# Ledger of designs, part 4: VHH binders against Probable flap endonuclease 1 homolog

Target 1, 350 residues: Probable flap endonuclease 1 homolog, of Danio rerio (Zebrafish) (Brachydanio rerio) (b0uxl7)
Amino acid sequence: MGITKLAHLIHFDAPASMRSKEIGDYSGKIIALDTSIVVNQFRSALPGHLKLSPLAGLFYRTLAFLEHDIKPVFVLDGKPPHQKRAVLEKRAQSTGWSSSQSPNTGSAFNQECLRLLHLMGVPCIKAPGEAEALCAHLAKIGTVNAVASEDMDTLAFGGTVLLRQLNAKRDSEITEYSLPKLLEALQLKYEEFVDLCILLGCDYCDKIGGLGPSRALKLIKEHHTIEGVMEHVNRKTHPIPLNWQYKDARKLFFETPKIDDPVLAWSEPDEEGLVQFLCKEKPLKEERVRGRMKKFREMLLKRRKQREVNMQMGQTRQSRLEDFFPATRKRRAESAAVKESSGRKQFKIK

## First folded at step 12 (VHH)

Design t2 (from s3 with G55D)
Fold by OpenDDE, fold request of step 15:
Structure t2 (fold): chain B 350 residues (1-350), chain A 118 residues (1-118)
Amino acid sequence: as target 1 above (350 residues)
Amino acid sequence: EVQLVESGGGLVQAGGSLRLFCAASGFTFSNYEMAWLRQAPGKRREWVALIYWSDDTDYADSVKDRFTISRDNAKNTVSLQMNSLKPEDTAIYFCARYEYEEGDWDYWGQGTQVTVSS
């Protein structure tokens, strides 16, 4: 899923837009996540018929984020855009996940995710359409600091900061992408960049055949739009798709998700609610859930204590610095009133 | 340290039976789902059977009705009874622990060789 070969293009043509980071670098940050991406990471590892609920994975992953002092904002998919229909159909055919999961099963699972996230005390927002589009928008307007996703289309949707490989593991290297730096490095406007992404290949339309990343970039720099590119490409070597829906794809990338101003609030997880849901209604063992919650609370306490110690040490350092830099009392320049004793020696003129 | 030790493998004729054993240590065994995996020569490792903490079981289609997974929480053991063995069942069999936090098998042993002759 995403923009084909965009990561490759960025690596070669705009490396300054990329940074290697650690999970600790995002302490205190608000990060938007597509819930489907997080859940799918747990589904892909095992046969789908196993009663190993991906909800458990979501539970553990969320706690891990919170333990790193990350403030997650989960976004759920709404109604998929009509432009994505073809891709969804193809995926349903290839993954043998018989679309027999009735559109109703997807909705039921989403409701379970919402319930879980609510019990965990983390904000969850339903997107009107694509979750990635809303995540990107939230980052663009500064409601969140970054989007965590494996899909490069986050950048095409205008997400200002994209984090790849954020899996809440300490030893995992995170790649951070900056859209502003990317645009600067490529010397493109955002509109031109979107057209480039469409030329590279996206989930919402076909692409010009045989057009590689380097050539696509060159053409966009020269002609600025897909329309301009179409006028200058050799149609024999680079066939343009019949009824190419690039305009609809473009529109989708530029569309602003219509949501009410989200109230983002984080609260303490409801352990009893989680046990009821995950262990009584779902087949997770209670001792595991409670054990993990205990560990979570211990980690939070440890962090709190460390912060207190650091604050005390900082205060002691500040006090020491103040002790070392005694306010140089401005020596009041005692204006030595040089009393010019004008000794008028009256020279007696004899 | 988590340890899983497989045993009970061997050579058997087609149609024969074997029983594999796995001894677990270093964790609260009764809290975990346990599985048997297998890897045939030149093939990827595949899931064979799973037993939940509740003693519910699941099987791959290829072994369904022939294999039976069971566990003894008092002894920290998991077993795989294999009946009606076929040459296609020839593989190294691994006992594995499932970890929800990883969303995958996080530990397995050295495995035990099962060879089914035609």
Scores: ipSAE 0.809, ipTM 0.932, lowest interface PAE 0.6, mean pLDDT 89
Fold by OpenDDE, fold request of step 15:
Structure t2 (fold): chain B 350 residues (1-350), chain A 118 residues (1-118)
Amino acid sequence: as target 1 above (350 residues)
Amino acid sequence: EVQLVESGGGLVQAGGSLRLFCAASGFTFSNYEMAWLRQAPGKRREWVALIYWSDDTDYADSVKDRFTISRDNAKNTVSLQMNSLKPEDTAIYFCARYEYEEGDWDYWGQGTQVTVSS
């Protein structure tokens, strides 16, 4: 869910913070991904009781990133914050996914994701809390170049670069958001922006009723804080929630995830391990897994060859440029050794 | 090119039976899960039945015990035997391929009309 209507607000009030990009623009980039968001993209289309494992989707998506020379860093959710409990309960009620998926089932699936990603040779980090918070933090400190997520909370958590619609499809348009540019365009401090996000609506607390994006932005610009806004809103037209937990939400957005310095390493996928896991333990057909791995290796080889050709062409261009700009050989000034013949005229003084 | 061609639809009375067929081409059929989908007038497309590459099957609750999905890998065909048809089963039926990379049905045909009269 994320921040309600934030994308809309940005589109209208801060378009300079957005860029249209292609997947090729992120070659060589390290991108943090909330694993739950990636997996949910594969869950949403089909009834949950089908034996169509979202792990297969994660497998294919990961290979697609690697094929585009993206270095993915997957982040798994830890324990959800208590502030999110109400939202989780509501979601469980609406999706018929009984919240009774025992904290154990979510944990079991997370372990499967970890195993898969390990076999894929890509780094996976378990967050102490919300994965988005950790992704955002990793981007903020420069450990990763961007966060790929559909959740706008990434910006509220201080993620410097957010990529939406990164689905590893060649023709997919990616929208890149820059938090620094957003803050500049809105003329807000980060703290004011977080308060704006809370006013717009977040997963961690209620919101003021009837307050639209434009009005919320105006109020934050005028009053700078939620407290200031509360003093100036008409409570009849814009009711303030009882026991509004906006301070707890604010604290959550400002909280830095406590993790050890992550060692990010990428390695070659373990095909035999993947076959064992996805095909023997899970119901994926072996021919599909092996076929996809073959394709993956072929694409990597093709890319390598192309790089080699480009390097050779670049070297040939550089050599040609050097040939065209012959280093002006400094004319060695032939120092004419003037042999001063010191004719010692011995004047015989008589 | 991936092609799916549905056939076998028609008009049938309530309680009657129909058998739908789908001919697949342009891909390794035996490697894919295949499904039947349907779309009734004014309704969203819904999943009806799925057959896995392993020949396991799943059904929507609305058609369970009445419909049977089957496949013939040698002929690249998938079938839907529909028994005890009800007016509520009236829809355009589509044969669809599941693609794990997409996490969804990536190809389906033009569909075949099934009309069940009261």
Scores: ipSAE 0.815, ipTM 0.934, lowest interface PAE 0.6, mean pLDDT 89
Fold by OpenDDE, look of step 13:
Structure t2 (fold): chain B 350 residues (1-350), chain A 118 residues (1-118)
Amino acid sequence: as target 1 above (350 residues)
Amino acid sequence: EVQLVESGGGLVQAGGSLRLFCAASGFTFSNYEMAWLRQAPGKRREWVALIYWSDDTDYADSVKDRFTISRDNAKNTVSLQMNSLKPEDTAIYFCARYEYEEGDWDYWGQGTQVTVSS
């Protein structure tokens, strides 16, 4: 769920932080993705008991990114923070997904995702905690250009660029959020913004009752911290949660994920490995997998040819421009060495 | 162009049976999972039955043991045998194709009306 009503607040109070983009705008860009978010997009459409493997969706989605010359970096969830337990339990109850998916099943699926992504030749990193936190961190330090997620927590974690609705469809409108522009537009420091996010509602703690987005923003601007806000809110109309864990939530947002320097490398997909995994071990039809791989290779070849043509045309334009603007050879002014002929008049002293 | 054409709907009494048909064209039918969906008046579209390319089948709990989905790859058809029909089964029934790239049903027909009278 992320940060409650943050997208709404940004739309109304900080529209300058948002831009509409197309998938083509991200050609050559490195994009971090929470693998769970990508996979869940394929799960949510169908009853969970169906044998329609979300791995197939991940396979197709990854190829689509690569076809658009996007360099995906997949991030896997680690151990969720204890602060998120309540939200996870509530979600499990609402989705009828029996929490009985043994912690072991989640791990097994993550391993399958890792295997798939490895066979596809795309980097995959396991986060020590929440994948979104690591994605955000990678963007913050410039290792990746953006984070693709539907979770607004990415911004609260300090992700500099968030892409929503990146689904690798040509006609899909992507919404790009800029954290720096957001902070500027809201006239908030990052720390104040995090406190605002907590006030709006996050996955890690409760929120002040009855406090809407506009009022929350106003209060943070006036009082700068949750502590300041608490001193000035009417507790009758805006009840503060008992044992409110807002400090723990704040700490989570500020925490830097501890990872080794990731080696990000992209390679050619292993088609035979993919067929073995998706078709022999999983119930995908081989013809579909091979057909999709063929299409992928054809698209890459087409792009390569187009780049070659463009380079040739660019070189022809540059050569033409050089032909039109002859480099004015700066005539080296020959410094005339004035040979001062020191005529030694030998004054013969008679 | 992908086309799905449903047929076989009609009015039936409670406890009766109907068989729905779907004719598919414009794609390699044998490579796709096919499903039947239904939409009752004022309700959301719901999944009813699925048949995989391998001929495995799944059913919604509401229709389990009453409905049978089948396919004929030579004819590019999918069928839904509906037995022991109930008034609650009254809906427009749609034949749908599943596409993994979309993670959803990407094509369906105009549907066929099934009405079960009490």
Scores: ipSAE 0.761, ipTM 0.913, lowest interface PAE 0.6, mean pLDDT 88
Fold by ESMFold2, fold request of step 15:
Structure t2 (fold): chain B 350 residues (1-350), chain A 118 residues (1-118)
Amino acid sequence: as target 1 above (350 residues)
Amino acid sequence: EVQLVESGGGLVQAGGSLRLFCAASGFTFSNYEMAWLRQAPGKRREWVALIYWSDDTDYADSVKDRFTISRDNAKNTVSLQMNSLKPEDTAIYFCARYEYEEGDWDYWGQGTQVTVSS
């Protein structure tokens, strides 16, 4: 879900804010990922009753990111805001979905994601609310370089760089969105952009009826706020929702997540722990996992050796071809701190 | 080089049986989940049957109890036994390998035509 037709609006009204990119363009970058988006890519490929677990997909995808010299930070959703639950339940009633199916489905799976990513030596942070809000905040304060998500809400939360379709597939076409370039191209302040997103349609409140993207953009540019728009629309053609909670939605987009600064570190994966978890407790084939881990270790060693050559040749950090993890044991206290931290600081990567 | 080669397609009357074969090479076959998919004329490709490395199996509802997928790790083959065939089973059948890194099928055979007449 996200902001209704925002990607379309950006394509036609702010194309300069979009760039086509390749995964290699993100070598050396720290990228916050909404874990549910990554997991859902694997769920949608086949019927969900099959034993092709999204957890296995997360494992392999994470190795692929690390092989591309991406430093991933996975973010898990906390409790959804009341405003989102109310809107989703109202929509579910109209379409026949059961609310009991949604709230509890991911809790045990999120614990398995945490265990997996801990074993892989990759930071995983549980957001106090929406994962995309925390991801956006981390990008805004410079702790990460970009957010990988399919949810356009990331831009509304103030995420400075959004990557769509970061999936490491050979034929993937990554689209990079720049919020600063978007605001400049639309000639909007951030607060005006948030109100535009609410008018377009978001997960936190209803929308004004009959209002398309071009008209919504025009009205925000003319009147600057939802309040100004309401004063100037014909209520017969554009009915305003009863008890419309747009102010609560706006507050959610502006709210800084209540979380301490994270300490981010990437360490060597625990292969024996991964085999125990994925192969002995889960149904993955041990030979495949160990073979993949061997390939991964060989690639990292190759990059370490290239870094040593580059330093001897006097190459700049802009042309550096390698980034190494510190060698550490699994019980390192820094890895445990990732689960307990609520930070906003950018970290040095070795 | 990974190769998947399907065979065994043909014309068969409704209610009849047919067995498809897929010969695999270029990878450690016994480590992979393998599947049969099909594409009817003018339709999108759809999943039919899956066999896990462990020999567990799963089937699409439309073919359950009529089709049986099996594998022979010594011969590096996947088979699809199709019984009680119906005209709606008419399609090109593809053998495919599942790849977790892609979250999808990463190699396909060229396909074999199955035509079920009334």
Scores: ipSAE 0.326, ipTM 0.698, lowest interface PAE 3.3, mean pLDDT 82

Design t2 (from s3 with G55D)
Fold by ESMFold2, look of step 13:
Structure t2 (fold): chain B 350 residues (1-350), chain A 118 residues (1-118)
Amino acid sequence: as target 1 above (350 residues)
Amino acid sequence: EVQLVESGGGLVQAGGSLRLFCAASGFTFSNYEMAWLRQAPGKRREWVALIYWSDDTDYADSVKDRFTISRDNAKNTVSLQMNSLKPEDTAIYFCARYEYEEGDWDYWGQGTQVTVSS
């Protein structure tokens, strides 16, 4: 899963495309998430009522994002592409495993995630194929500001900003990757970068054997395409896979997902609906859910009061600017900052 | 401050019985799923018995029908009655609290040693 050694290559050959960030840096940002990555962090082999852990985990993680003023957009996988199933089957045969992966379209668990996120007032979108591809597309067209994922494939799909380790923990260090800065640092076109990712190893086809990141990058910079690279490698030391399906993999990375651009809206969670779903229909303890919702409301109230204080101070300065310079720049800049970037760090809003 | 304190361990001959106790403090005990886990030397910690806030229970296959977990919400205690003990039950037994927000056990006691001689 994901592009083998891409993070390593970026660290050494394009460090300017990486930034260390804190969760407060994403206040006001719209972030797309692959739902399976979030729920898999809570997957449990424990029996009985603890099988609810992935759904409960999604509930708690979503509250944490909302507390940090993140506007999450959850994306569910559709039917996986046959290229990925074929590679996983080949890898399973070489290790003695058979593939048991099937599409999660219309599954009971996905319907429960949809219902949960609807009750939480958070958009949830079913992708026609890979959720990661749709997440990347939404970032590319500006519908979201970033993709939160552990999967480096996001960059190969054209996702303009990838966030790794966005998990709302106090000690979490988020790594932000910028695709435009990556392409600039490597001096590659996007199409050349996709071919590089395929050479590094991806989930949609096999790779040339024995080819490391530095050599792959050099070959792409010299020859521009996988076809050019194939003409210039020693096939004894770098064997080329039989019937190598790199063109199908390239096509997948270039494809625009076939879905209408979504209308995104966030509303306050429906606590009574959540209690009905999680506690009356499911075996979560009502007092724990209500206690967590109380904490959530208290944190939102604190954030609102801090913003009212900040706006009052900003309106005072703006009134003085308007008295001497009739400027509304502060409001226009704050509106643009909410969409493009936050220049207002809201650490420890009390 | 959340505290879990196990007691009741000891040496027992195969076929014998022991009852373990866990005293809980620092949280609303009745709201939480609780468990007994165990760790044999050189092995990873494994789940043994679960008791839900609703008093429903689940058991690992290796202890089913021999062990009984129970809770007393008035005394904030979890108990494990262990009958028909086998040498393979020898381990340090831990009381643990489950936290859905973590998706894992978030607090443990120091454990109590159970040794079953053949």
Scores: ipSAE 0.649, ipTM 0.872, lowest interface PAE 1.2, mean pLDDT 83
Fold by ESMFold2, fold request of step 15:
Structure t2 (fold): chain B 350 residues (1-350), chain A 118 residues (1-118)
Amino acid sequence: as target 1 above (350 residues)
Amino acid sequence: EVQLVESGGGLVQAGGSLRLFCAASGFTFSNYEMAWLRQAPGKRREWVALIYWSDDTDYADSVKDRFTISRDNAKNTVSLQMNSLKPEDTAIYFCARYEYEEGDWDYWGQGTQVTVSS
């Protein structure tokens, strides 16, 4: 989650900032994705040391986004911020337990993600710190149209549009959050909203005990800052953490990531490079990868032909995806294209 | 339409053996990783054995050296030879297909009951 009960608060106190959406609503849009969130969705019931790599899931998910005319920008985590390490260390000392992490989040795995996405012709950027912070920044400065993440931290980092459940599954229900509409509905300034998020609970500092979402919102509306709230809260019922590092957390949410603005470009996937990486170096079946790539090329050809018809009739404006895919892809696709009519069905059996 | 049909379960004495079979249809069987899962009463479904499209295999620690998974791509079958059975192996056994796009099992059958008595 990132911010405790923020989604609940928005649902009840700012529903006008939320909209239900379909994946087709994002055709032509540039969407930043926190790669670790996407990769973690490919968890299996098997131990992580088996050959069943989440990297394959990332490959398939990225193709699905491209088929929907989404321009994805994947962002990898860099070094975690000191504020997060300090909170995790304090919690481990108080319980005697330390956190564990999966082998799929290491530096070697990030290198594999970079290589995969490069072969797929999509941008992949390593953040200097939290990927969510860079994603939010890219949305804030207009480099991307939205951030796709399950982490509500995106809003606290100033991300102007957050998409939850953008996973390309047919049964996915996408929720779009607008930060400007959220601030308007709550009648808060961004700085007040950040303090509200800290009061609700974040990964970068402790929180005031016993403070629920409704009361936290009311206190911020009345007193405007965490400092003001602390002056007016009954400390017996709402104990304040000792040496509470809320100012460091606030600073982190306001901080601009230390990275140059990227120049983003999308190109045709390198099928032979993908087969070399995923099938010869990794355990994926070549027939499955080539079959999926064939379906992908057929979908792009079908979309291009439909847009040619629509342009002749004046039905649609110029597609951004066609502007980023070179004409060479059309010539290659025409020589190799085979139309596929059947789709895969998903069943969940109890 | 994908179908997985398990068979071969039954009641067996501790130390005994059973061989489970799974008939697969509705997909290109040779392209997929296949597995046996099991669910004991009151417990979550757990992985038992995995066979890759390449015929490589992996096993849960609790069944290693006692169970053998195999596949026959010509007949579209997966089998599980279970030897030296223990009462703790009592469960419903499911044949499952792994799907990388889901990062999980996307199809499994109705299961076949295996009961190991002392």
Scores: ipSAE 0.368, ipTM 0.730, lowest interface PAE 2.9, mean pLDDT 82

